# VH-VL binders against Putative dimethyl sulfoxide reductase iron-sulfur subunit B (dmsB): the designs that were tried, part 19

Target 1, 262 residues: Putative dimethyl sulfoxide reductase iron-sulfur subunit B (dmsB), of Halobacterium salinarum (q9hr73)
Amino acid sequence: MTNYGLVIDQERCIGCQSCSLTCKQENNVPMGQFWNRVLTQGGDHVDTPSGDYPEGGDGGTLEMTYQPTACQHCENAPCVKVCPVNATYTRDDGIVEIDYDKCMGCRYCMAACPYNARVFNWDEPEHRPEDGTGDVAERPQGVVEKCTFCSHRVEDGLDPACVVNCPADARIFGDLDDDDSTVSKYIAEYDTHQLLDEKGTDPSTYYINGEMSPGRPWKSKKLESELDDDEAAKAARRRSGSVENGYDVTPHVPAETAGGDD

## First folded at step 4 (VH-VL)

Design j23 (from j17 with heavy chain S54Y G55S S102T Y104W; framework fv_imsidolimab)
Fold by ESMFold2-Fast, scan of step 4:
Structure j23 (fold): chain C 262 residues (1-262), chain A 123 residues (1-123), chain B 112 residues (1-112)
Amino acid sequence: as target 1 above (262 residues)
Amino acid sequence: QVQLVQSGAEVKKPGASVKVSCKASGYTFTDYYMHWVRQAPRQGLEWMGIINPYSGSTRLNQKFKDRVTMTRDTSTSTVYMELSSLRSEDTAVYYCARGGYTGWDLKGYFDYWGQGTLVTVSS
Amino acid sequence: DIVMTQTPLSLSVTPGQPASISCKSSQSLLHDDGKTYLYWYLHKPGQPPQLLIYEVSNRFSGVPDRFSGSGSGTDFTLKISRVEAEDVGVYYCMQGTHWPYTFGGGTKVEIK
């Protein structure tokens, strides 16, 4: 049985916000909201220039440790347990979804989520052409939303947009129940850290090479140039639409969204 | 000691509106959803809608969406259901029922019901 | 809307004999989370409805062992192993898998 998960390599993450902006474009996220936030280790929002910044004088170097934070897709999810109408649920593949037709907008799931990963659509979404495409579904109003692991992409055999368009290759997505998957091999090889592991939520998102990672191994995800032929072919298959300057610039449109039947 | 106490029976003329109240006690009012269900004479149970007492947000059965309004008053732990443009077929017993809990161990079913309010629509 | 069909419309049962009530849904009640949100309620004369069974087969607190629920997908059954005088009333199934929530038409249980 498939069980989707994500590994984030914090040493490779440069805090560029590409994952947040790509998620917004891919999923037509309303103006003023983000499903993925890039935080400093410790939880503060990043508002400084990203990456290494050399400092003059007596040898200071500005090194930031970033913690991209979205829905962790927890196996023991508090948001699922507190939903009185069962709108929030865990799919058979491990993805935590929201059934928008059932969601009452109580926001109890937001209070129960220790990761602050959920947003509420107070009014009709404020969209402009620059916020997404007409081919991507408009977000519903009066409901809670969050990262879906780009289930619309994953169902079509593609990786989440934030994974494909990470310029630092800091994200690895795949099936945690497949010992041969890249994500499973990284979890087996590296010392992993789950956010707020003391809460017992059992996240499907794992962090490596961060300040809080046990043992702090200095291994990193391979660049595409370092992948063998099979790995490179799989990575290429995970992209959708056109790619420009290494980024997948075209949101994936599922068959049902592309017009259905005539 | 959970109790849901509803307002008394009402007799209304066609075209009028009725507002039924349901006062909750014995638990934290804002921690549970409240549903409204009705039963017309010789008919089965019919779900009307749900209200979140914390936010005031509602989800209404589309059959009633243009005529029903659900509200709450957190200071009195009371939920209200108002049905407008009454017709003879709206004659029914109206129930409030407590829904799901945001805490652990509850499954989101209707565990406690009010005693019911008979609304009769006649000339 | 999901249509819930209950059979029979009524049952007249000699005390101590078993009773069986069928509930069929127009489409599967299996939710994507792996759970089936099918509930049974009893509406006794002069009282509000009360929950008997939740999620197909789980007895609610205080419900006697003589009540049992079973089924999957679109076909569900409530059984009373030995009907007693206190079991008189109208039984309703309800689905909570899809909006709007819908009830079966009810089955009246009477003592013969």
Scores: ipSAE 0.005, ipTM 0.436, lowest interface PAE 14.0, mean pLDDT 78

Design j24 (from j17 with heavy chain S54R G55S G99E L106F K107E; framework fv_imsidolimab)
Fold by ESMFold2-Fast, scan of step 4:
Structure j24 (fold): chain C 262 residues (1-262), chain A 123 residues (1-123), chain B 112 residues (1-112)
Amino acid sequence: as target 1 above (262 residues)
Amino acid sequence: QVQLVQSGAEVKKPGASVKVSCKASGYTFTDYYMHWVRQAPRQGLEWMGIINPRSGSTRLNQKFKDRVTMTRDTSTSTVYMELSSLRSEDTAVYYCAREGYSGYDFEGYFDYWGQGTLVTVSS
Amino acid sequence: DIVMTQTPLSLSVTPGQPASISCKSSQSLLHDDGKTYLYWYLHKPGQPPQLLIYEVSNRFSGVPDRFSGSGSGTDFTLKISRVEAEDVGVYYCMQGTHWPYTFGGGTKVEIK
């Protein structure tokens, strides 16, 4: 069985929040909620005396490092352990999921999550599929929700929306149990870190914060698509060899849910 | 260690075809593009085309498009360049070369080259 | 196709003296992604070509610091600050901005 994971390269991340906005579009997340937040890692003020200064400036700019934070899909997930009705569970592929039919809205899982990765849906959804986005799934009321690693996309062989539409190409998704996967090669070759590793939750999300050697291996599974057009091919390679990294924000609708029963 | 080992020298008559091989080792064969470049005697380097070893897709220099075919065999980690309707002007050393990868993208430069295969076309 | 023009065709240099090779492209090599895909190779007799400089000015691993590249747009230069005996060979510029990839005609460097 696969064991899905994600590497976030903080050296590439530019803090543009495209990953957060694309996640909202893909998963029909209500106004005012985010499953994927881009946090500031490091200093809180620009042009501080205690910050890192540019070579010539006395009041210089402190460069901020960004830390996109969503559900970490932990192997030892406290949110799973505290759920009194077993609504939160870990799938065989490593994805931590919520069975909305079982969720009673007690929010114990939110208190147990050290990453603040969960939201609660108090009211009716603010966004409906018929309101401009077409046939995207309506969010349920009275339940807890979080990042799903876009399991609806992953089950159809696609990468999560935040991975595909990252302008900085700062996200690598794949099977942690496949030593030949790009995500596994990144974890093996570079210093990767898990958030709050002292908590013992064993996240399936890893962060790179540090110098990367020139020529680090990045292998896109979508390499084949880039050779169709002479001018576009070189530009597409900059995005890990995939035209899907060209910022397609159209939500993925699984075949079984599009157009009804048939 | 990365190695590209090419087949031996060939002598062909005008109008014949030649098929040059390039066997890769020391890296994951399907993870890097392979190019073919030639050099005729006392002439410069000339790019012939590129192949994606994973898919078999190719992009060929228009100068050779009606005569050149590039293929690969993933079971033997080998790429092939076949040039048909040979002319005396096709006498050249033919090189396979791996396209370099920066960790983010393929960068268009050639980081490892085969030793070269001399193809002589004479009557 | 982009035409790459190198000058001179050949140069003879006294050991320890500098050498300069020019490469001009018929079109700008600045790609829409902000990169300039210009490379310099050294081809020695009996050996395959070897990469010296990539993306105009970056030395490839193991290349001595006496080699430097510069330029932008359509005009590029390779400089060797102090030519040594092992630097003898034919130098080629290459563009990778547009397909087909094209090489300059080469500059033969010899020691006097």
Scores: ipSAE 0.000, ipTM 0.385, lowest interface PAE 16.0, mean pLDDT 76

Design j25 (from j17 with heavy chain G100P K107Y G108P, light chain G96S T97I H98Q W99Y Y101L; framework fv_imsidolimab)
Fold by ESMFold2-Fast, scan of step 4:
Structure j25 (fold): chain C 262 residues (1-262), chain A 123 residues (1-123), chain B 112 residues (1-112)
Amino acid sequence: as target 1 above (262 residues)
Amino acid sequence: QVQLVQSGAEVKKPGASVKVSCKASGYTFTDYYMHWVRQAPRQGLEWMGIINPSGGSTRLNQKFKDRVTMTRDTSTSTVYMELSSLRSEDTAVYYCARGPYSGYDLYPYFDYWGQGTLVTVSS
Amino acid sequence: DIVMTQTPLSLSVTPGQPASISCKSSQSLLHDDGKTYLYWYLHKPGQPPQLLIYEVSNRFSGVPDRFSGSGSGTDFTLKISRVEAEDVGVYYCMQSIQYPLTFGGGTKVEIK
């Protein structure tokens, strides 16, 4: 069976917020809410510098490490266990979904989530001019929401919006159960970790928190055979620029939603 | 009616670069992958790579990875293939071909092909 | 890379007679999803290649029923029950289970 997962390469992430803004545009997320946040890892003070800093206590340049954080789509999800009406559930493909018709707004799932990945919709969503014709799904009220791995895109064979519109190519999405998938090869080739692994939630999101030292080559010798093509692809995508595939990309509307559910 | 219309024939000198275009119409441009395939005179078909028009991501044949670049322009529904450091053995007809999106790493077939662009590298 | 081997290199066929083309892969083309990623294309003189058969045995839209594909694992066959003049060209098998996508060397079909 398909088991969707995501690798985030913190070595490549530049903190530009494209993933957060694209997610809001794609999913019509209300003003003031974020399903995906780009956090700074470590402090911005000299005593807690981020990244690989071989020289400590020097007057050298501070480097920030970024940690994009959204719903981790956990295999052992506390949010699923605490839902009294089974509105929060795990799909056969590993995506953790919320059935909005069943959600009663109790917010137990928010309290249970160690990643603070869930939001509650108190007010009516604002209609934004950039939403186009209004074919983009309006967000429901009185329910909890979170990152869906863009299930509406994935069901139509497309990658999540935050993946395709990352200008640094820091996000890899695919089937964790397919050893030949790019996401699985990244997990095999790099030292990956899961956020708050001590909590035992078993996230489907993996992070590469690699060496950020000066002189680290863009290409890794260990990737020559399996990921050389992918590295060339990333270089080509970077050349094209994020402007053409970034923030102003029209949200994907599933065929069954466009023009109604016929 | 699906149509893929490619740019015209090119004659280049060794060491030059060539950029071939492929304009798609008759379907939603971002719903299908685009492949590039070439055929040298009296040789078989050779796969060069794939581009996802939605995000611009590519997967290139290792044989060409240091010389080939694939890009797209969603506003004109056009895919580009640029091959640099041309050699005489690069003389070939270059085709774009549409592929269905059926999964991240596996694509079942090329259902429609462009008319081909002859690139001649002069000796 | 998966190597695709086609036999024969060429066929000269009297109109109305059958033709058979073999394609062998260096490893199995059966995926865990139950599908076999083997395809047949026809390249006619002066025209771009065209899809004939997808996933071993399924005819593409508009392909005459005289064309049939069969096989499994590493051994595949394309059959033409009665060759017509418009069937002249070079036939290629292709695998798409693994990158890079690879083609057979081609089989040229000519009328006697």
Scores: ipSAE 0.000, ipTM 0.381, lowest interface PAE 18.8, mean pLDDT 76

Design j26 (from j17 with heavy chain D31S Y33W S102E K107Y Y109A Y112I; framework fv_imsidolimab)
Fold by ESMFold2-Fast, scan of step 4:
Structure j26 (fold): chain C 262 residues (1-262), chain A 123 residues (1-123), chain B 112 residues (1-112)
Amino acid sequence: as target 1 above (262 residues)
Amino acid sequence: QVQLVQSGAEVKKPGASVKVSCKASGYTFTSYWMHWVRQAPRQGLEWMGIINPSGGSTRLNQKFKDRVTMTRDTSTSTVYMELSSLRSEDTAVYYCARGGYEGYDLYGAFDIWGQGTLVTVSS
Amino acid sequence: DIVMTQTPLSLSVTPGQPASISCKSSQSLLHDDGKTYLYWYLHKPGQPPQLLIYEVSNRFSGVPDRFSGSGSGTDFTLKISRVEAEDVGVYYCMQGTHWPYTFGGGTKVEIK
């Protein structure tokens, strides 16, 4: 019944890397690997948070567009088609998952993925103690891994960690097949696109870039159509201030969200 | 310390089956792939297939897939290669080889090899 | 299947002189992950093969610096700057980019 998807609002994204770091903490992703990478337009990976630029006096005032990129959870997934042992599969809820007991580590799925969204796990027992995670359960070895949409959280009624802990509220997660869901309303109200749509993979991740109206409130998940006049004016002022004065890298996370099971 | 120790030489009749073992020690058995490679007399090396000891999944060279079976036993850290319907052309030294590297990022390099098992097929 | 062609079939070298072995693949070995999975092995009589070079140009642990690998796409070279008596054996290239993995036909190196 459910068909999970994600909207990433690139106009709100400040490139702070919180989504990548939160994903690593939630899923115990090893050193040197990322399930979620923040890219600049042009495909270059951002290794440092957007607000940290020690060489220049200009770090916080640079106009950049960021593209957080992880597994897109494609409806027509090439990674599923090429798996010789059917370890990679699409769940009934649209999440593309890997059965680690079946995965043989051939990495054909990595070659087939146009988003470079998959990583391979070698034996790393000696590296984890150096990171301060020595007594935490290790990730499976000898298998391919990727973003799971935090299926362990979603099965318990929680949003993915990268969604909950995005300080810019740039991520909206939910059921694409429910016209009343927030993600469905965002896709209908804003000009959204899918990465590499010419590849025909039909991603479940959608992006808002370049054509977003400045009236949307950057500290809430309300649609522009749901704002009253005062809220719309306040949102427009925040956006204007951010463009003129640089980034506000400490967006508010509502207490109700922080007080949840997350 | 890292070693792959194979079973001893075998002599078989045409049409028989042979099962070669490869016992791993000195590393985490399930963290590396295991390959099987053979060399017939006066010929080059030929790749037969791979097994992932974690989960037991295999990928076999199409040339052998109807006759070869690869299995593992995690309790003994041992990989097995069984070749059926033996022909005189199957006379070869059979090697197991670890498909990995001490370093984290290397894939596919056969860094540790077993000593080899000579299989002779003769009438 | 990827065909790996090695030249020459055999090579006799005077100690201290250089040697060069060519390996050509029937299609590009560049993987979509940006890596090229080409390897060089040395097989000495009575011993199993041993890894010399991985991913085109990286020396394996304990391999002397007189060995070097180079190349890209379909053309690869193994070079020994100064051949020593202990370098005698058959050299094989191998590709791991595509299933099944395939080996070159081998190059026998002998001392004159």
Scores: ipSAE 0.006, ipTM 0.407, lowest interface PAE 13.0, mean pLDDT 76

Design j27 (from i02 with heavy chain S31D, light chain S32D S96G I97T Q98H L99W L101Y; framework fv_imsidolimab)
Fold by ESMFold2-Fast, scan of step 4:
Structure j27 (fold): chain C 262 residues (1-262), chain A 122 residues (1-122), chain B 112 residues (1-112)
Amino acid sequence: as target 1 above (262 residues)
Amino acid sequence: QVQLVQSGAEVKKPGASVKVSCKASGYTFTDYYMHWVRQAPRQGLEWMGIINPSGGSTRLNQKFKDRVTMTRDTSTSTVYMELSSLRSEDTAVYYCARVGEWLLRGYYFDYWGQGTLVTVSS
Amino acid sequence: DIVMTQTPLSLSVTPGQPASISCKSSQSLLHDDGKTYLYWYLHKPGQPPQLLIYEVSNRFSGVPDRFSGSGSGTDFTLKISRVEAEDVGVYYCMQGTHWPYTFGGGTKVEIK
């Protein structure tokens, strides 16, 4: 009983968009469309400061927090329930998939999805540049599409492209029904949450929101429980912040490793 | 010039079936979805269902789901709506209507057929 | 199903005078995406229905600027600033926010 899921560590996420670009390259997603969007926490705008301000009663922080958002692969998926021709369905491994041969393009699944995770492949895209920039020819037209958890890759024993190519190592993928999987251990050890939990869709994507565990080293997918004393001490020093030659020299995720903002 | 031309008026007895046609011209038939909407005498408009002419897939209003069938013939650019087990309350003008520019929710109808009167009486 | 209620049921207007039609839904038509999927159609005598307004306030191509739509939530209005003879017909509102799609009962507009 394999049940694929994903953990996104928002405290490691640096908003570099590599996951979105990698997804487009791996899945030939047209220019102007995204199966994975990097949003500010609350779903407002990419690279916009968080709307959670400490003054005035909105609580929160003044730090930028990124929320990569794609199809959540919900266990109780409303998009599956509303599909009149069963084109959208749940696989036995938990991946929500679209049978493009059955999809009629009615987009009721898009209306039912509270995460806005679905795109429609227009015959003549409404928001495509007039100069013809963008390649929609390789994806099927007149159908709805979304993140597939790179099912073609996972069927070959590989992780999704956005997981493998995240420079901040902010994404962990695996079998939620295997207690020994890294993804299951992350969910058990860290305070994770699901987007719009109150909607009852039961997402297979979980988020770590807040400060990274003091014991988890940068660029390591090791759990805090897996760190030795030296690794834990080194991680604690990184988060304390230090000043050298009048500057804060606390080690951070390198911007060049992240690919930078395009 | 987009045109949707429907079949002529029909008179049926209770319990019979009726099949209304809608022939499209002036655009690429398989690029646009088609809806069926009816209006009974002194009643408002009522949505019946939608068909994708390319694949033939449909979404039907639950009120009619076991009585209505929507099909198409791409060689003649024609959509069909068949309603079975007719009752007196099925007396109505039946319209085909093309989906306009794509909207996320609530497809609006940009071109309509002229309507087909179906009368159900003994 | 969402019930769409239109008032008045009929309206007689002197040419050049304004007309106003109300449409009320039994539930909010505001979607979580911030849009409201409310449409207005005109059914003229001897013609099929035609689209006037989409998404509350946007005029469809070719629709004269004397037609305007407004509203939010459950209360919507179609206004014709200066009614002309060609505006005679039955006006319908329609919602596309909730499944299945439903229409109002119609408002007949006549010239007095």
Scores: ipSAE 0.005, ipTM 0.370, lowest interface PAE 15.5, mean pLDDT 75

Design j29 (from j27 with heavy chain E101D W102Y L104W R105E; framework fv_imsidolimab)
Fold by ESMFold2-Fast, scan of step 4:
Structure j29 (fold): chain C 262 residues (1-262), chain A 122 residues (1-122), chain B 112 residues (1-112)
Amino acid sequence: as target 1 above (262 residues)
Amino acid sequence: QVQLVQSGAEVKKPGASVKVSCKASGYTFTDYYMHWVRQAPRQGLEWMGIINPSGGSTRLNQKFKDRVTMTRDTSTSTVYMELSSLRSEDTAVYYCARVGDYLWEGYYFDYWGQGTLVTVSS
Amino acid sequence: DIVMTQTPLSLSVTPGQPASISCKSSQSLLHDDGKTYLYWYLHKPGQPPQLLIYEVSNRFSGVPDRFSGSGSGTDFTLKISRVEAEDVGVYYCMQGTHWPYTFGGGTKVEIK
């Protein structure tokens, strides 16, 4: 069976907040609430998106590591166990959902969640879907809400909005039970970290590259299937021992062949 | 097709700063880390640091402390290494080097710039 | 910092004779991922360094098969089965397992 999960590559994440903003747009999340927060390493929320580092720096180029955090869709979810009316439940595909018709607003699940991933709607959301947004869900009042892995998109064979619209391509989503899925290959090849793994919740969200590894400080590591045409062609030539372009076999650029005028 | 072209030689006075550039072409600039390595005439090779061109994050050799800064400009596919408070001991050839990593192949530095000579005259 | 000790300091070889260079690290270079990030570079006058061997024993593309690397843990060796005139230069080992990356002191190879 399908078991959805997410890998977040912290070396690729640039802290731009596109995932948070896209989530709000896709799911019509109320003003002042976030289902997906971009934190700095250490858990601090980033209120203003970080821009590109200034050219030349100023003697102290800022080093930032970001930790996008939403509902982890835990396999052993404490929020499911404490719900007295079974409103919070785990789907067969691993997604943790809230049945809004059953939710009584007691917020026990919020207290039980070690990730602070849940929000409560005291009033009907101020922002309503425009006619042009179509089927974007109107947020109900008096219930708890959280990231759904965009189950409405996933049911149509699409990735979550935060995955598709990440400009740094820092998020990989798919079926953890399919060994051939991209997400499973990342988990097999990288050293993964789960948030608060000592709590025993067994998150379905995994983090990689939270600190640049000295042995393989790779943001550039890619599965062969993810390489663009030029990179894939070069990779294939390297395996065959090809020297056709002169650059793949020599770890320097022969500048004299560049066609310069001097 | 892959090329790393560095800026030209520089002559600086002690206490000044130098900024060396390395312009990349022929690949997706943000997909590969870039290292900086130098060689002073009386010493061997010395690693200075690494930059991730996508996010701009760096890991620097502590020996250079607050003197070295590495930045990038994604619009021009260029990485920069700035070294401040120059001393005569900083006279060296400075190289940028790209690092690639493929699951089917090993991890290594596959392309180097031509080098930039920085001379610090007293 | 990991100290990389390279021996000998220099080596004069008659053409066609073998050569061997040793590199010893102050700590194990075995990474938690099971790989050993030890590299061998050749630096010729007027050129940038060129990669010969990566991850202990893998020859970089275009490198002649007379070059071979071996070793594990803290002890590594580069062998040239028969040295040729084009092999003149300074050889460096490098470790990438621990921050900061460090190089050996170099071994100058010359033809007699």
Scores: ipSAE 0.006, ipTM 0.466, lowest interface PAE 9.8, mean pLDDT 77

Design j30 (from j27 with heavy chain H35N R59Y R105Y Y108A Y111I; framework fv_imsidolimab)
Fold by ESMFold2-Fast, scan of step 4:
Structure j30 (fold): chain C 262 residues (1-262), chain A 122 residues (1-122), chain B 112 residues (1-112)
Amino acid sequence: as target 1 above (262 residues)
Amino acid sequence: QVQLVQSGAEVKKPGASVKVSCKASGYTFTDYYMNWVRQAPRQGLEWMGIINPSGGSTYLNQKFKDRVTMTRDTSTSTVYMELSSLRSEDTAVYYCARVGEWLLYGYAFDIWGQGTLVTVSS
Amino acid sequence: DIVMTQTPLSLSVTPGQPASISCKSSQSLLHDDGKTYLYWYLHKPGQPPQLLIYEVSNRFSGVPDRFSGSGSGTDFTLKISRVEAEDVGVYYCMQGTHWPYTFGGGTKVEIK
């Protein structure tokens, strides 16, 4: 049985926020709301500059890690358990969905979500003129919403918009129950982790730590072990080209802050 | 000066419908959930349901679901509770009650209307 | 769904003496967010109910300090340290952890 999940490769993520913008356009998310946030080290939105940049080693190294965060589509989802009208539910394919006709707007699910992944639509949604070109209708008012893994796209055999339109190829989507899927192979090859795993929610979203693989190849949906030397070199060069081609993002490196080794 | 003002007492025959209003003032109407609670003579408080005035969505107590309708009119800051197929057991004082500031009081009912007596008799 | 049971059904108190009301729920009122949504209301004759205590132990604005709430899980208590004439009425506990919201059966407090 299909069990959709997502791997986010923080080594490849350059913080450009294309995933957030693409999600807003695809899903017609109103102004001021985000279903997918790109956070800097420390948990703040990417627009908030990081504080001190510690110097280390030979010439000083500054690092910024980006953590795209949306609904984790948890297998043991507290938002499902607390919904008094069963509007929030888990599909057979693992996607956590909201039945908007049943949603009361009580926001119990928002309080229960440790990822702050849910938004509430107060009055009529407000959009910039360019935001309304997605293939979904205007968002309903008076209800809670979140990332859907673009279930409307997935039902048509397409990957989520944030996956397809990530210029860094930092997102891999697929069937976690298929050992031959690209997403399963990534989880097997790299040391992945789930956000707040101590909470026991069992996320279907997995992260590859940004510190772990210097010179990681830029190859989309292909494991590092599948690249030859020439392909790896080309992949690394493409990342620099993508930044130069109009992404207004200065690459950051993971911040190495420690009080010392005691 | 937050206040909820309800419509006046009603006398209805069995089988009729009654529609009670609750007009809000002194706050942003769409920012707070509204509940309906009733009390039959010599009985306790009984919750009937809740409405989100922003979107108009409701959750109704199963006991009343087939007979009760809750609506709102944002232009007049008014919520309505309509109960159909009235029986003598529906004789009660009906209250509207606001859910207060969630960040301060959670799901507490901080402001109540004055109540509307509905009498069902032949 | 959640049944709220109050005891006693009625209580006659000499002015200035303490009163204690118990409220028990059929299942835990602890929400996954760590909060317990248990409330106490006072329904005085000829008036609508009024909020006394929110989230187990917090006094609402204007409520005298002689009122206190305590408890956890399924067992809650409202205490009045010195009952005054204006405290006459019916006291109700309510749970807000799950819909439908449910009230206890009420406890009538009378003087003498």
Scores: ipSAE 0.000, ipTM 0.435, lowest interface PAE 16.5, mean pLDDT 76

